# Ledger of designs, part 6: VHH binders against q93235

Target 1, 248 residues: q93235
Amino acid sequence: IFMKTLDPKVPRFYGKGTIIGVNPGVGYQPWLKERPDSTLIKYNLRDQKSYKAYLEQMKTYLTKYDSNATETRECGAGDSNDDLEKNPDALPCRFDLSVFDKGCSEKSDFGYKSGKPCVIISLNRLIGWRPTDYQENSVPEEVKDRYKAGSIAINCRGATNVDQEHIGKVTYMPSNGIDGRYYPYVFTKGYQQPIAMVKFDTIPRNKLVIVECRAYALNIEHDISSRLGMVYFEVMVEDKPVEEKKEL

## First folded at step 14 (VHH)

Design t2
Fold by ESMFold2, last read:
Structure t2 (fold): chain B 248 residues (1-248), chain A 124 residues (1-124)
Amino acid sequence: as target 1 above (248 residues)
Amino acid sequence: QVQLQESGGGLVQPGGSLRLSCAASGFTFSDYAMSWVRQAPGKGLEVVSYISGSGGSTTYADSVKGRFTISRDNAKNTLYLQMNSLKPEDTAVYYCARDTSEDEFGEKTYLDSRGPGTQVTVSS
């Protein structure tokens, strides 16, 4: 219930165009604020009550994208938020949730009902930051088949060898990750943070899987010890009979 | 609602001095690091200086190091920037910005709020 920002006493490294250098942090949803120290997503397929909180968290998070036609604009290929740094009257690009309609929307309970849970991947907001492209020969192997210049690719893997064996097929929405048209972030009313979702299509039942997701752009560093450029969470999809309760 | 209001800008000759102030309200000021950010005409944003929530740690962009001094008075909810030896290249709108906040979803925003800015013009 009670949330506070972290104590900001640690000195920051400054680079051109950013306060903390070149690296956004990576976050995920559903993260339950009632259990802020937990990164576990655990539910029973046969017990709708066990995943209701995750659905509500996803729905609540996504309400920020409910209609905002007066404070945003439609953006197509080649558009960006570049004008926002130089024109205070410019409107930021609108983020459209319809990209998630194939299995990661409310209609499908964000995949939870089918045992293919969706997880939102997002980047912390850094003023003025925007992705820079890998050279074609430098695109990391994990994302080569899905990488598009101008975008931030997402890849998720098992954290250990056993998790790698269990994580199964992962679907990325959009496949190319987060489009760069929604950058840079600046102080503007109506800014809509872009997101991606990952769907765990074949995650096993009754097994804990530790997942590591990374964001990929040339100017995103990865550091395991500080979890820079990456996020960890655990997924356990159970498929167990629901215990009956005796009624008095 | 977070409110930040800059003041103290104006026209000054090269080599002159100016002191900016930023009045803060609507949040617990001492819980947040603060920054001064500037924008020259038609240019992007440049982070000028940072100060920790306690005031115990400061940093400066190379372009202003040795000339500018950031400070804060947590009892008065006020951030300051003392600007000395001003150059024409320092001409910009200067914004007081609150660093790092975390929302109800655990997502962080760096420089999550700013005031309307105060114009500093350094010209002969």
Scores: ipSAE 0.375, ipTM 0.690, lowest interface PAE 2.3, mean pLDDT 83
Fold by ESMFold2, fold request of step 16:
Structure t2 (fold): chain B 248 residues (1-248), chain A 124 residues (1-124)
Amino acid sequence: as target 1 above (248 residues)
Amino acid sequence: QVQLQESGGGLVQPGGSLRLSCAASGFTFSDYAMSWVRQAPGKGLEVVSYISGSGGSTTYADSVKGRFTISRDNAKNTLYLQMNSLKPEDTAVYYCARDTSEDEFGEKTYLDSRGPGTQVTVSS
C-alpha cells in the first residue's frame, strides 16, 4: 500500500523551503476499491444493477459530511476558515451538500439513472495548503468565465480530440469549483474537506469517453507527463437490452 | 487511536543542541513515514524534516539543512529530531506528525495525525 512511501506524482514542496508539495494531487469518485487499478465508470442505463456499486460508493464517501453541531460551525457567504491554522479550538466550517441538490444528490441517484453521471472532484489533503488566486489577467482561458478568487476552478475535457467531440455539456457544481473558504486543511477534529462535482449532461450512449479534469489555482501546477494537477477517468454509459437467461 | 507524544523541548542558548523524541502508539509505526513540523509565534506551519517508514529516506527543509537530523527506532516506536547549532529563528512549537496515509477512497492525507507539540525556545 502506498502509505509506506510518497506518491511519486505528488509535489513535495510546501511554501518557502518546506518539504510538503504545493500541489495536493487530484482525485475523483466513484473510484471502486474492489478494482483499484481501474478508472473506468461503465454502466447500462437499462440495468440498475450495473451502477449500484457507484451509487453506494458515492453515498459512503459523502457520509463524512453528516451534520455535527459539536465539531463544526455554520458558515455563511462571508465566513471562512482563515484562522483555523492559528486557533486550536476553532471550529471548521460545515460543508453544505445542498449545492449538489440539482441532479447530483442521492435523490437523483447522482445522475446515473438519467444518463448524466456525476463525478466528485477532490484534492488530496495537505496541512496548511490553501489556493492562491490568479491575477485577473492570468486566469486560464478554460476557466476564466467561472473563476472566483479564493476558489479552485475545475475544468473537464475529452482527453483526445475524439473524446472532446463526444464529452458534450459539462455542469460544474459549484460553478466556480471547490470553495476555498473551507481551506486550509489543519489538525482539527471535524474538519470537512470541500469538494466539487461534475455532471456529464449530454455524454453519448455506447461510446467510451476518456475524461481529463484539471484543478486550477495559481499554486497548482499542471504537467501531462506526470499527470500533475489533473485526473483521468473513462465514462461509458450504455443503453442496451438486458438479456434473459436462455436454456440450452 | 493514533497517539503521538513529543518530549525534549526547552530553553537553550544560540548554538546549543536539543534532542526531541516522539513516542508513537495505536498504529503500526514502521508502516508510516513521519515528519517533524514546527510553528513559530504568529506564523504558519513549516515541515522541518521527513523520514520514510523504513528510515532509508530523509529530507530536510532548507532552513535546517546540515543542522538537524531526523531518525527513528522502529523497535521502540520512537521518532527523533537531533537539533544542533540552534538559532533564535528555530524558536517554535515542534510537532511529531504521521505523514502520508491513503484512505479507503484512495485519497491521501499528508500529516494526518500529530501530537500536542513541545516548545523549543532559543534565546540568549
Scores: ipSAE 0.431, ipTM 0.728, lowest interface PAE 1.7, mean pLDDT 83
Fold by ESMFold2, look of step 14:
Structure t2 (fold): chain B 248 residues (1-248), chain A 124 residues (1-124)
Amino acid sequence: as target 1 above (248 residues)
Amino acid sequence: QVQLQESGGGLVQPGGSLRLSCAASGFTFSDYAMSWVRQAPGKGLEVVSYISGSGGSTTYADSVKGRFTISRDNAKNTLYLQMNSLKPEDTAVYYCARDTSEDEFGEKTYLDSRGPGTQVTVSS
């Protein structure tokens, strides 16, 4: 029997759940492809040009949720995507962006203009994966007050003690996290990946805050060294005067 | 567009052997890690084995360690799975899958492409 290492160009995740040997990663938006090595979200409240790219990235990302009646169906509290894998004629549930209307929609510039920026939190796309519920008494402390069976809870914290002091109040949309009724991910026309957003309601001005967000389901493994089940990004909301062009 | 086509499945007695092949096209094969994934009747998907783009690293599920060997021939754009000492529990549809891709938003899709699969049946 041979022991082998993973290919460094395409790392493999290991995990527990309905797909053995794979663990979903966590992603965020806005991530600007023009600055691919940066995880920094930085802008000046007094300069709309400084956050315009983040707004455009959010809008472009969300266009995938434009749908019509021929590709998706309406789903209520009792509906799910459970039969997508076995019924080729089943339509996937439509993901409704109105859950974000309380400060994380386009009409509010996704919170950027008010200094309460929203960040999308998503899971990587694993074919056939779906969340497994915690038992009631085994829910991690960080999400115990927001956890609901059938969902993937989200928690964001400051990465260091200083960041914990600065991160302030965080609002989760939906409060229970990512709704698991939209899993599994399937190669079906019209499939709509579920997401959540986090809004940083009281993040301080002119201070860099390092944020760690984690996704919680029984079959999502967490490992800090390999960043399994979590994502890191930095937020800096400035509030300082804009330099004017000189006039002769 | 990515194309993957499995072959080599069939009926075999317990203790027997089969070799699966997967022909790949529509992408630079050597740049991507590949996996074999199986689905037994009434069960979910299981990643059976993984091989790096260069072929230098391999990983196996506990259920197949010591019995299965993954390999690839990058000159022929072909992935292989040698299955020895087969058990009835190995009965499944076996899929060749591209392990990871990234979209324009930096988001990853794992097992983002797979072939139609090949049936392996192990029975007396």
Scores: ipSAE 0.443, ipTM 0.722, lowest interface PAE 1.9, mean pLDDT 83
Fold by ESMFold2, fold request of step 20:
Structure t2 (fold): chain B 248 residues (1-248), chain A 124 residues (1-124)
Amino acid sequence: as target 1 above (248 residues)
Amino acid sequence: QVQLQESGGGLVQPGGSLRLSCAASGFTFSDYAMSWVRQAPGKGLEVVSYISGSGGSTTYADSVKGRFTISRDNAKNTLYLQMNSLKPEDTAVYYCARDTSEDEFGEKTYLDSRGPGTQVTVSS
């Protein structure tokens, strides 16, 4: 389609007196542009060619975080991008990929060669949006142990009861999810979109697992029918001999 | 390379009119919805108007309805904002913005590009 339109779940209108805040969409990588109708991540551990496209997609996606010292700043705890809306000289916070070095980096093929594939979780960029905190006693149980005020927690589960039994151990990087210091989004060339990764440490071999990942902040709505605040993808990690079919 | 350049700002008396223009290049202009966004001194960004790629659908902030008219000329790759009955609270830097895009990774950015802006000052 040549015409661009807003996502139906995002207000098309931001003027004064409009709704403050919108529900960000959740996305994942690797999503192969060459197969845009598919959400399947499928590969054979014994055939490196079967996952090369996913690795290349991950590498290409992450190039946006290559060095940008002149257009970003270092940010610590308590910093944020709040100044970007008020101060034209303010620099956005730099996102550091080293948080992924324990198994979700290029040197480990993002976990694919060890059967522990990493998947990037990201939020659409919405002007002026920032996460708001749950009260401590209202944090959803799925993320209570990993939730930190100021952050967007991520949780992935099996989409059905069977998938939940199969999904296995999941590692979240960073464990608290996406730090809120990278919000709000505003117009700037140096802006670095924050991301998280999810590593599937013990996903079964030769079984399809349907995964549902959700982002958690007080102002992120979840709706299964509209897929608000969540994303679905399927993972199939095969471990089988590479076989030759007879020609006909 | 996406390029957006606003023009037509200036100093205007209350009740006056201005017409802003935005020249676009580096992308297929008619494929994209466009918006005007403003920022008053010390305030956050406000989207004041939106127009679809074909020009067939427009929306306006409540604060400008009936006074501002967004339009586009896809043959000239130009976006316009006609501002009538201007008020002091309309004082702001006005930005031409490409409203919604999807990148090569399927991720959406709302208001993904903008020009350097043009100052509109409404004061007697």
Scores: ipSAE 0.355, ipTM 0.687, lowest interface PAE 2.2, mean pLDDT 83
Fold by ESMFold2, fold request of step 20:
Structure t2 (fold): chain B 248 residues (1-248), chain A 124 residues (1-124)
Amino acid sequence: as target 1 above (248 residues)
Amino acid sequence: QVQLQESGGGLVQPGGSLRLSCAASGFTFSDYAMSWVRQAPGKGLEVVSYISGSGGSTTYADSVKGRFTISRDNAKNTLYLQMNSLKPEDTAVYYCARDTSEDEFGEKTYLDSRGPGTQVTVSS
């Protein structure tokens, strides 16, 4: 708690509209602050209490997107936040959670009660950073079918070959990933950070699956050894009888 | 409530010097690394200098290295930028910024707070 700073050994270079040497980190929710050393998402389908904390974490995280008619504006097709850096009075675009209504909203317990848990994927906030587009021939194969210029594509896979065999069908919301029109992050009231969600539609029961999710833009570096541009978490969806012991 | 207030900007001729100050309140100043960030007219933001919470580590953008010196006085909750050998290219609004914080969700914000800025104009 005494120091929250960049590692002194990591160089920071900025200039000429390009950020060099600082890579936005990739994060996920639900991450429980009560268990800060754990990246495990584990629950039993037959025990609602086993996933209640994840639901509360998701709901609390999403409260920052509550409607702010005076602090944000509605943005349609072709709109963006590009003006925010030059105009301190410009209103940031409102991020619309309705893109998650197909199984990753509060009404569906974010997929937990159906065994199709949703996970939020986000980038750490770096002032002035924005995604740079791949050229069409350079889009990585993992995201080529879902990539859209102006967005940050997300791909999740099993961390090992065994995990990849088990991870099953994955749905991305939005399918193009994190919408880049909400970048850059700037010093402005009402700014709403864009996110994406990943739903694990057919993850197996009673098996631990180690998941690796990566964010894709030309200026997001990937390095497995240092985990740049990616995040890891484990998912364990159990389907076991709940033990009911009487106190003696 | 985090508050940062810059001062010391102004008009100066090429080759001149200025010293910027930033008064901090509303947080434990020595716990946080600090940065100076500038925005030239019609340009994006540039981080020009960084200093660790203790003051033991500093870095500089290549564009200002050897001309600018960042420092802090943790007893006075004040951040400084000594700017020497100023060039027209240094004309910008300069912001004092708190560098990195982590929120209750474990998400990091780089340069998570800043003041209103102070104008520096280098013109003959």
Scores: ipSAE 0.339, ipTM 0.682, lowest interface PAE 2.4, mean pLDDT 83

## First folded at step 18 (VHH)

Design n1
Fold by OpenDDE, fold request of step 20:
Structure n1 (fold): chain B 248 residues (1-248), chain A 124 residues (1-124)
Amino acid sequence: as target 1 above (248 residues)
Amino acid sequence: QVQLQESGGGLVQPGGSLRLSCAASGFTFSSYAMSWVRQAPGKGLEVVSYISGSGGSTTYADSVKGRFTISRDNAKNTLYLQMNSLKPEDTAVYYCARDTSEDEFGEKTYLDSRGPGTQVTVSS
């Protein structure tokens, strides 16, 4: 689900030489369509049934990368979707899901079974939009240690002071955030949207934690009131005995 | 399947006028905002004009304000761009684009589809 930051019907026009559009909204997965109004990720780590829907959602989401993989190309360190602007016949870069293998892959149940749930962070797509790099001396302090030029850094924290006390250790995959090589968005079936995952390594049990995740690039504005450049969701990892439904 | 087809491009002298049209099919046209985007040689895509689904709201890039007018006929599933006082810097391939869509995951694409484009060349 993406937080509504700007009315998509009212694009923001940027100055000369810049892409005209809106600031990309920040979204997260898993979002369950069965609970469209809920931003809560709640499950019991002792009950596989309780987190099955989240796993399925994550799997389904990631399947989109397999579905159009044949319409992509492998990109090395020097390659990017910028090539598409130069060469219309070029294929978009294939996204590398292996970056999530350390605890946020399907093999690890995306961390849910172990009580270290992973959440996907993504940006809405805007044609021609790409992240603008911070100058070295202007990188925000909260992401300075992980920031890499050409990427969109992600930082998640508790929404309140209490939440921040509870959120615990958070791991970002990759550490530098969303890989900017996959920008800009292009009009092609093979386009693969870059994402990052956030793993909650030490999130408390049986407590609700409100999480705020922000995306960082020079051209990403942050506004709490409009939730611009950020997304909120709640995480509750329960550790309780599974109640046997007595078949009446 | 979403289909968009631009027409009306051509060669025009500076100060001249062109009217572009875009025929839309494969979706409920009136439910979507539409945009005109252009790509100049060696440059990226630029949104030049926006119009809401109902046509009640329009927006223009600074570079085309006062010169370009976007409109739509929802009954005909057609988008228009009246271009007046054309300049050499307006030379580009012009595309009509569906403005915003949302996928099954709740992710939005602000411009997700376009036609093959129509060439506009402004030259003396």
Scores: ipSAE 0.609, ipTM 0.875, lowest interface PAE 0.5, mean pLDDT 90
Fold by ESMFold2, fold request of step 20:
Structure n1 (fold): chain B 248 residues (1-248), chain A 124 residues (1-124)
Amino acid sequence: as target 1 above (248 residues)
Amino acid sequence: QVQLQESGGGLVQPGGSLRLSCAASGFTFSSYAMSWVRQAPGKGLEVVSYISGSGGSTTYADSVKGRFTISRDNAKNTLYLQMNSLKPEDTAVYYCARDTSEDEFGEKTYLDSRGPGTQVTVSS
């Protein structure tokens, strides 16, 4: 009956008295609940019906960020959620979706109709966890040009050498990744979890691409075997003729 | 509507014992892992113990390992923490917390609900 099972949802303690585990887990959208065991994003560029469910999933997911002046506050540079852990009456910062307006918003069908699909990257919510910063000289090479202290950088690559040859140009929105001012996560109504999006600008047609995205902060461990600090999904953008009307 | 209610706290001398209980309602208790978390005066939250939904897997913070025992009774929807060999540094408010939930988008929240807590004071 004994099982050597790593449950990636089990918090790992960080130092003496540390409140929450080290790795919050990485997730993505769109994930279709009608196909819960699938990580495949597949659609035909010439058939709007083939990607409509992904658009609906993205729109529904993002409704939690609709502004509510009663439950959130405006936050600018220098503002953060730092005092929410000790002050249950403080209003959390509002997450502004306008950062996605250049190709990863509803107005552009989240890039699907142009063959440049956007994928949301998020972290699971751990109470009290916040990102810690790399030193300038210790920033991993694959994110060094986009890294900003206080953020969680995101990088996506092809899972195999073949996938890396095919993945093409990737745009990160925001370029720094997930904004750390919205951490730590706290028990408060109206809390808005920060996210990032990844846009696949030049992904090929009619080829399956397996994508690996990683989240980067000093206190996020990476392990390929257990998929710590990373998420996998597959993208297949087809460009095929729509079926002709059938005879008889 | 998740409800968690802790009980069993109090004043105890160093070396003493206490047993905390947590009554759970408003959710399928056996489907969720549970944790005890504590907050010492002027300190942040510390997860002291975890137990899986079935009760088959447990984890302890180094500061309490060997002294505290987490358990659950899924028939009574109750979580327990047996606290032995208590020390002044164990003085805190202890919270019963639901450890993991998953929303309709497949995203998880750890420690997504907690009770009002019960005070444990160990005389120094």
Scores: ipSAE 0.432, ipTM 0.735, lowest interface PAE 1.8, mean pLDDT 83
Fold by OpenDDE, look of step 19:
Structure n1 (fold): chain B 248 residues (1-248), chain A 124 residues (1-124)
Amino acid sequence: as target 1 above (248 residues)
Amino acid sequence: QVQLQESGGGLVQPGGSLRLSCAASGFTFSSYAMSWVRQAPGKGLEVVSYISGSGGSTTYADSVKGRFTISRDNAKNTLYLQMNSLKPEDTAVYYCARDTSEDEFGEKTYLDSRGPGTQVTVSS
């Protein structure tokens, strides 16, 4: 029997100080895991075939938000999934993908065609876990301008000094990061995992950029050695003539 | 389909012992970490013990440390919980749970499946 079908919906034993003291891992899409260079997002602006797999991966991932109106509810600004813990009959909040319409939707090929690729950022699902807000004066400097209480701020930077010089302007959708209204994660049918997208607006052409993205909440620890609270991937947007593959 | 079935619960006196078993099917048992969780009346779920897929790593809640032992037989697809020195506070429904799963996107979920549970009652 899957726990999602059983009450209670929220076991509360994850996080710092718990028996399973794990922080949420950070994930990203598109991740083509079957490729040897699976952490590299590489494509040629002049070759649609080169980024087709990434688009398909993004589309496939986002199908998880195809929900029956009966399985989710619309949530307003003051609403949250807190009700799921209190009411077994409560429906999870429906995730609004429209927040990505400014260049990170399927309509825009998730920015790949225009050379401004979007990447989905997510957190692993920890039952009962929710972000803890920073105090106003304790918000990390790198996210201070975008941080909103109730959200998980995301910040992406170049992994090295060289990468920092090359990464260019980065846009976050939404600006505040992952919307905390969709927390806590609970075992319920129709639960929709909140995500954010990162758009690389001015990433250079024909250069590999190693990107580090970190998630920010008071209860998210960052550790480079264990890669807690962060994820690495590489981006290379090529602008080269398409080589005719000789049919062997 | 993932199936888990607990057994071995019952009524015992304080200081007594029980051994719980969990039969697993429908997945590669050795590839998943497993946990025992319990729910006492009026309380939420509590993870009491964790064991890695290989069985090489175990963790216990402070409340059961030194008294409970988690183990597994991967050849038999079975999870065990030896409970010694039982206390009234250990009274609960005990569930075996598949601890960590990974979906096709590489995203992890903890405690994604459990059995119907087995009642453990510790009373004089």
Scores: ipSAE 0.583, ipTM 0.844, lowest interface PAE 0.6, mean pLDDT 90
Fold by OpenDDE, fold request of step 20:
Structure n1 (fold): chain B 248 residues (1-248), chain A 124 residues (1-124)
Amino acid sequence: as target 1 above (248 residues)
Amino acid sequence: QVQLQESGGGLVQPGGSLRLSCAASGFTFSSYAMSWVRQAPGKGLEVVSYISGSGGSTTYADSVKGRFTISRDNAKNTLYLQMNSLKPEDTAVYYCARDTSEDEFGEKTYLDSRGPGTQVTVSS
């Protein structure tokens, strides 16, 4: 889901030919429809049933990328969706899910079974919007080690000092964040929204951790009060015996 | 199914005026903000104007500010763009677009649908 930010219905025009609403809202998955108001990811390592819904949600979300090879094209390092604006016959870039194979794929149950849950981070789709690169000397310190021009860096922290102590090691896939080659969003069939995943490698058991994830590009503003450029969710990985429902 | 159909385009001389219309169907028109976007030959898609669902708020690109006026008639499910003082640079295919939808995953799309477009040509 995407957290409520400032009036998302009022777009801002940035430069000639682009519209930027309020900062691209940052969203996350898995978000369960059964709990629309909940931003909590909670499951028990000893109970597969407890994280099944999250797995299904992740799987369902990733079906978005099951595009027919005829509707998308493979994009190399020098390619981008910029061609979509110039050529109406151009195909959108195909998103490569293999970037998540190291612990955040369906095969690995997105890390849930192993107690290293993965969370998808995405941005709202804004027509014509693309990330603006930082200058080398202006890259925020918290993402400086992972930042790559042409990408949107993601950084997740504990929301409070206590949460920061508990959040543990976090891995980003890809390390550079959301691949900017898939921007801008254009009115085209087969468009695939780029995403990144955050893996919580050493998140503690039986503790609630409030997580703040921020997206980083020069044209993404951060504001805690309005939650611009960031998203909050909670993670709780339990390790408890499963109460055998005594079949009365 | 969301349907949008633009009309009113044509050939005009510089300094001339056109009024575009967009007929909307398949959704509650008044519940959605609407925009006009345009695409010139060899250029990307440009959003030129925005109007809220109620019509109470409007926004314009700097390139068209003071010359273009966006309006809507919710009773008729119709969006309008009054274009005055047209310039050759305004030559483009103009599209009406529905603004801001949310999908089943809670993700939002700004400008999620558009019509087939109407050609506007400004030439002496």
Scores: ipSAE 0.611, ipTM 0.875, lowest interface PAE 0.5, mean pLDDT 89
Fold by OpenDDE, look of step 18:
Structure n1 (fold): chain B 248 residues (1-248), chain A 124 residues (1-124)
Amino acid sequence: as target 1 above (248 residues)
Amino acid sequence: QVQLQESGGGLVQPGGSLRLSCAASGFTFSSYAMSWVRQAPGKGLEVVSYISGSGGSTTYADSVKGRFTISRDNAKNTLYLQMNSLKPEDTAVYYCARDTSEDEFGEKTYLDSRGPGTQVTVSS
């Protein structure tokens, strides 16, 4: 029997000897918290300096997968981090970053130079939490074509009607979202958080687009007021001449 | 640096009692929820009890409900677990854990830090 708590600061679900916290929050990268416009990804295609900070942030974020790689194991399609709960000596699955090689890798400047910026989507970590699969007939329509059991589907749209008209084509890597094989989270030194990337292929130039990304699993609730299961950020890809600051 | 140190473990007979303590340092203790987690031999990590930052809210795993009591003294940066009516199945290494933290990337972890643990053995 799972008990739901009323206090959002308390784990919402607990049962079978395990306390499960609230729905995982959704995060994104690059996020530059030191900037006042930290939720805005804004850069000029004609100015490499304008998107340098975003590239560095993405690189820094992804470096963490290399730093503890020796404390992981290679996992095939049939493997999962379930072993971590059964075997204290088991190593966590190594996350495969090669899934982002088609336009969202460092080699491609994560799509920024080409005007097709990539954004990392992640879920906050919760001990023992894992995605619950939808039944085949209960998969939400917006992710039905990409949904795979065992994964967390991601869907991004414009926050408003105007934004939806402007957001253009969006590619998801992998298409089915965050791979569930890397769950559950456990206290282990080598744990690697699974992520997905969203690529904005045809985002307009010189227009601000407010983006809403939602994560989909049966046990992920969506609430706009509390922003549960979703994240908002803004993207503006400028294409304008770089004004030479006349050194006064 | 976040530091957590458990104490109070030991050998006890079934039906006995133990009180665990956890000394916290390196962070604003009252700003974080805390949990007690345990790991039995050959089993995974189990969260047994949770307490909010203020201490106003607590929750327990079904396996320990009615027997264990979690509390905290924020003035002393200390977390407690009173364990009564102990059973052999309670045998485990017990850890105190900081419940929710945010890393440099703004990502949250609901249990991110724990101490080295204290051994609790319940046997006749």
Scores: ipSAE 0.574, ipTM 0.840, lowest interface PAE 0.6, mean pLDDT 89

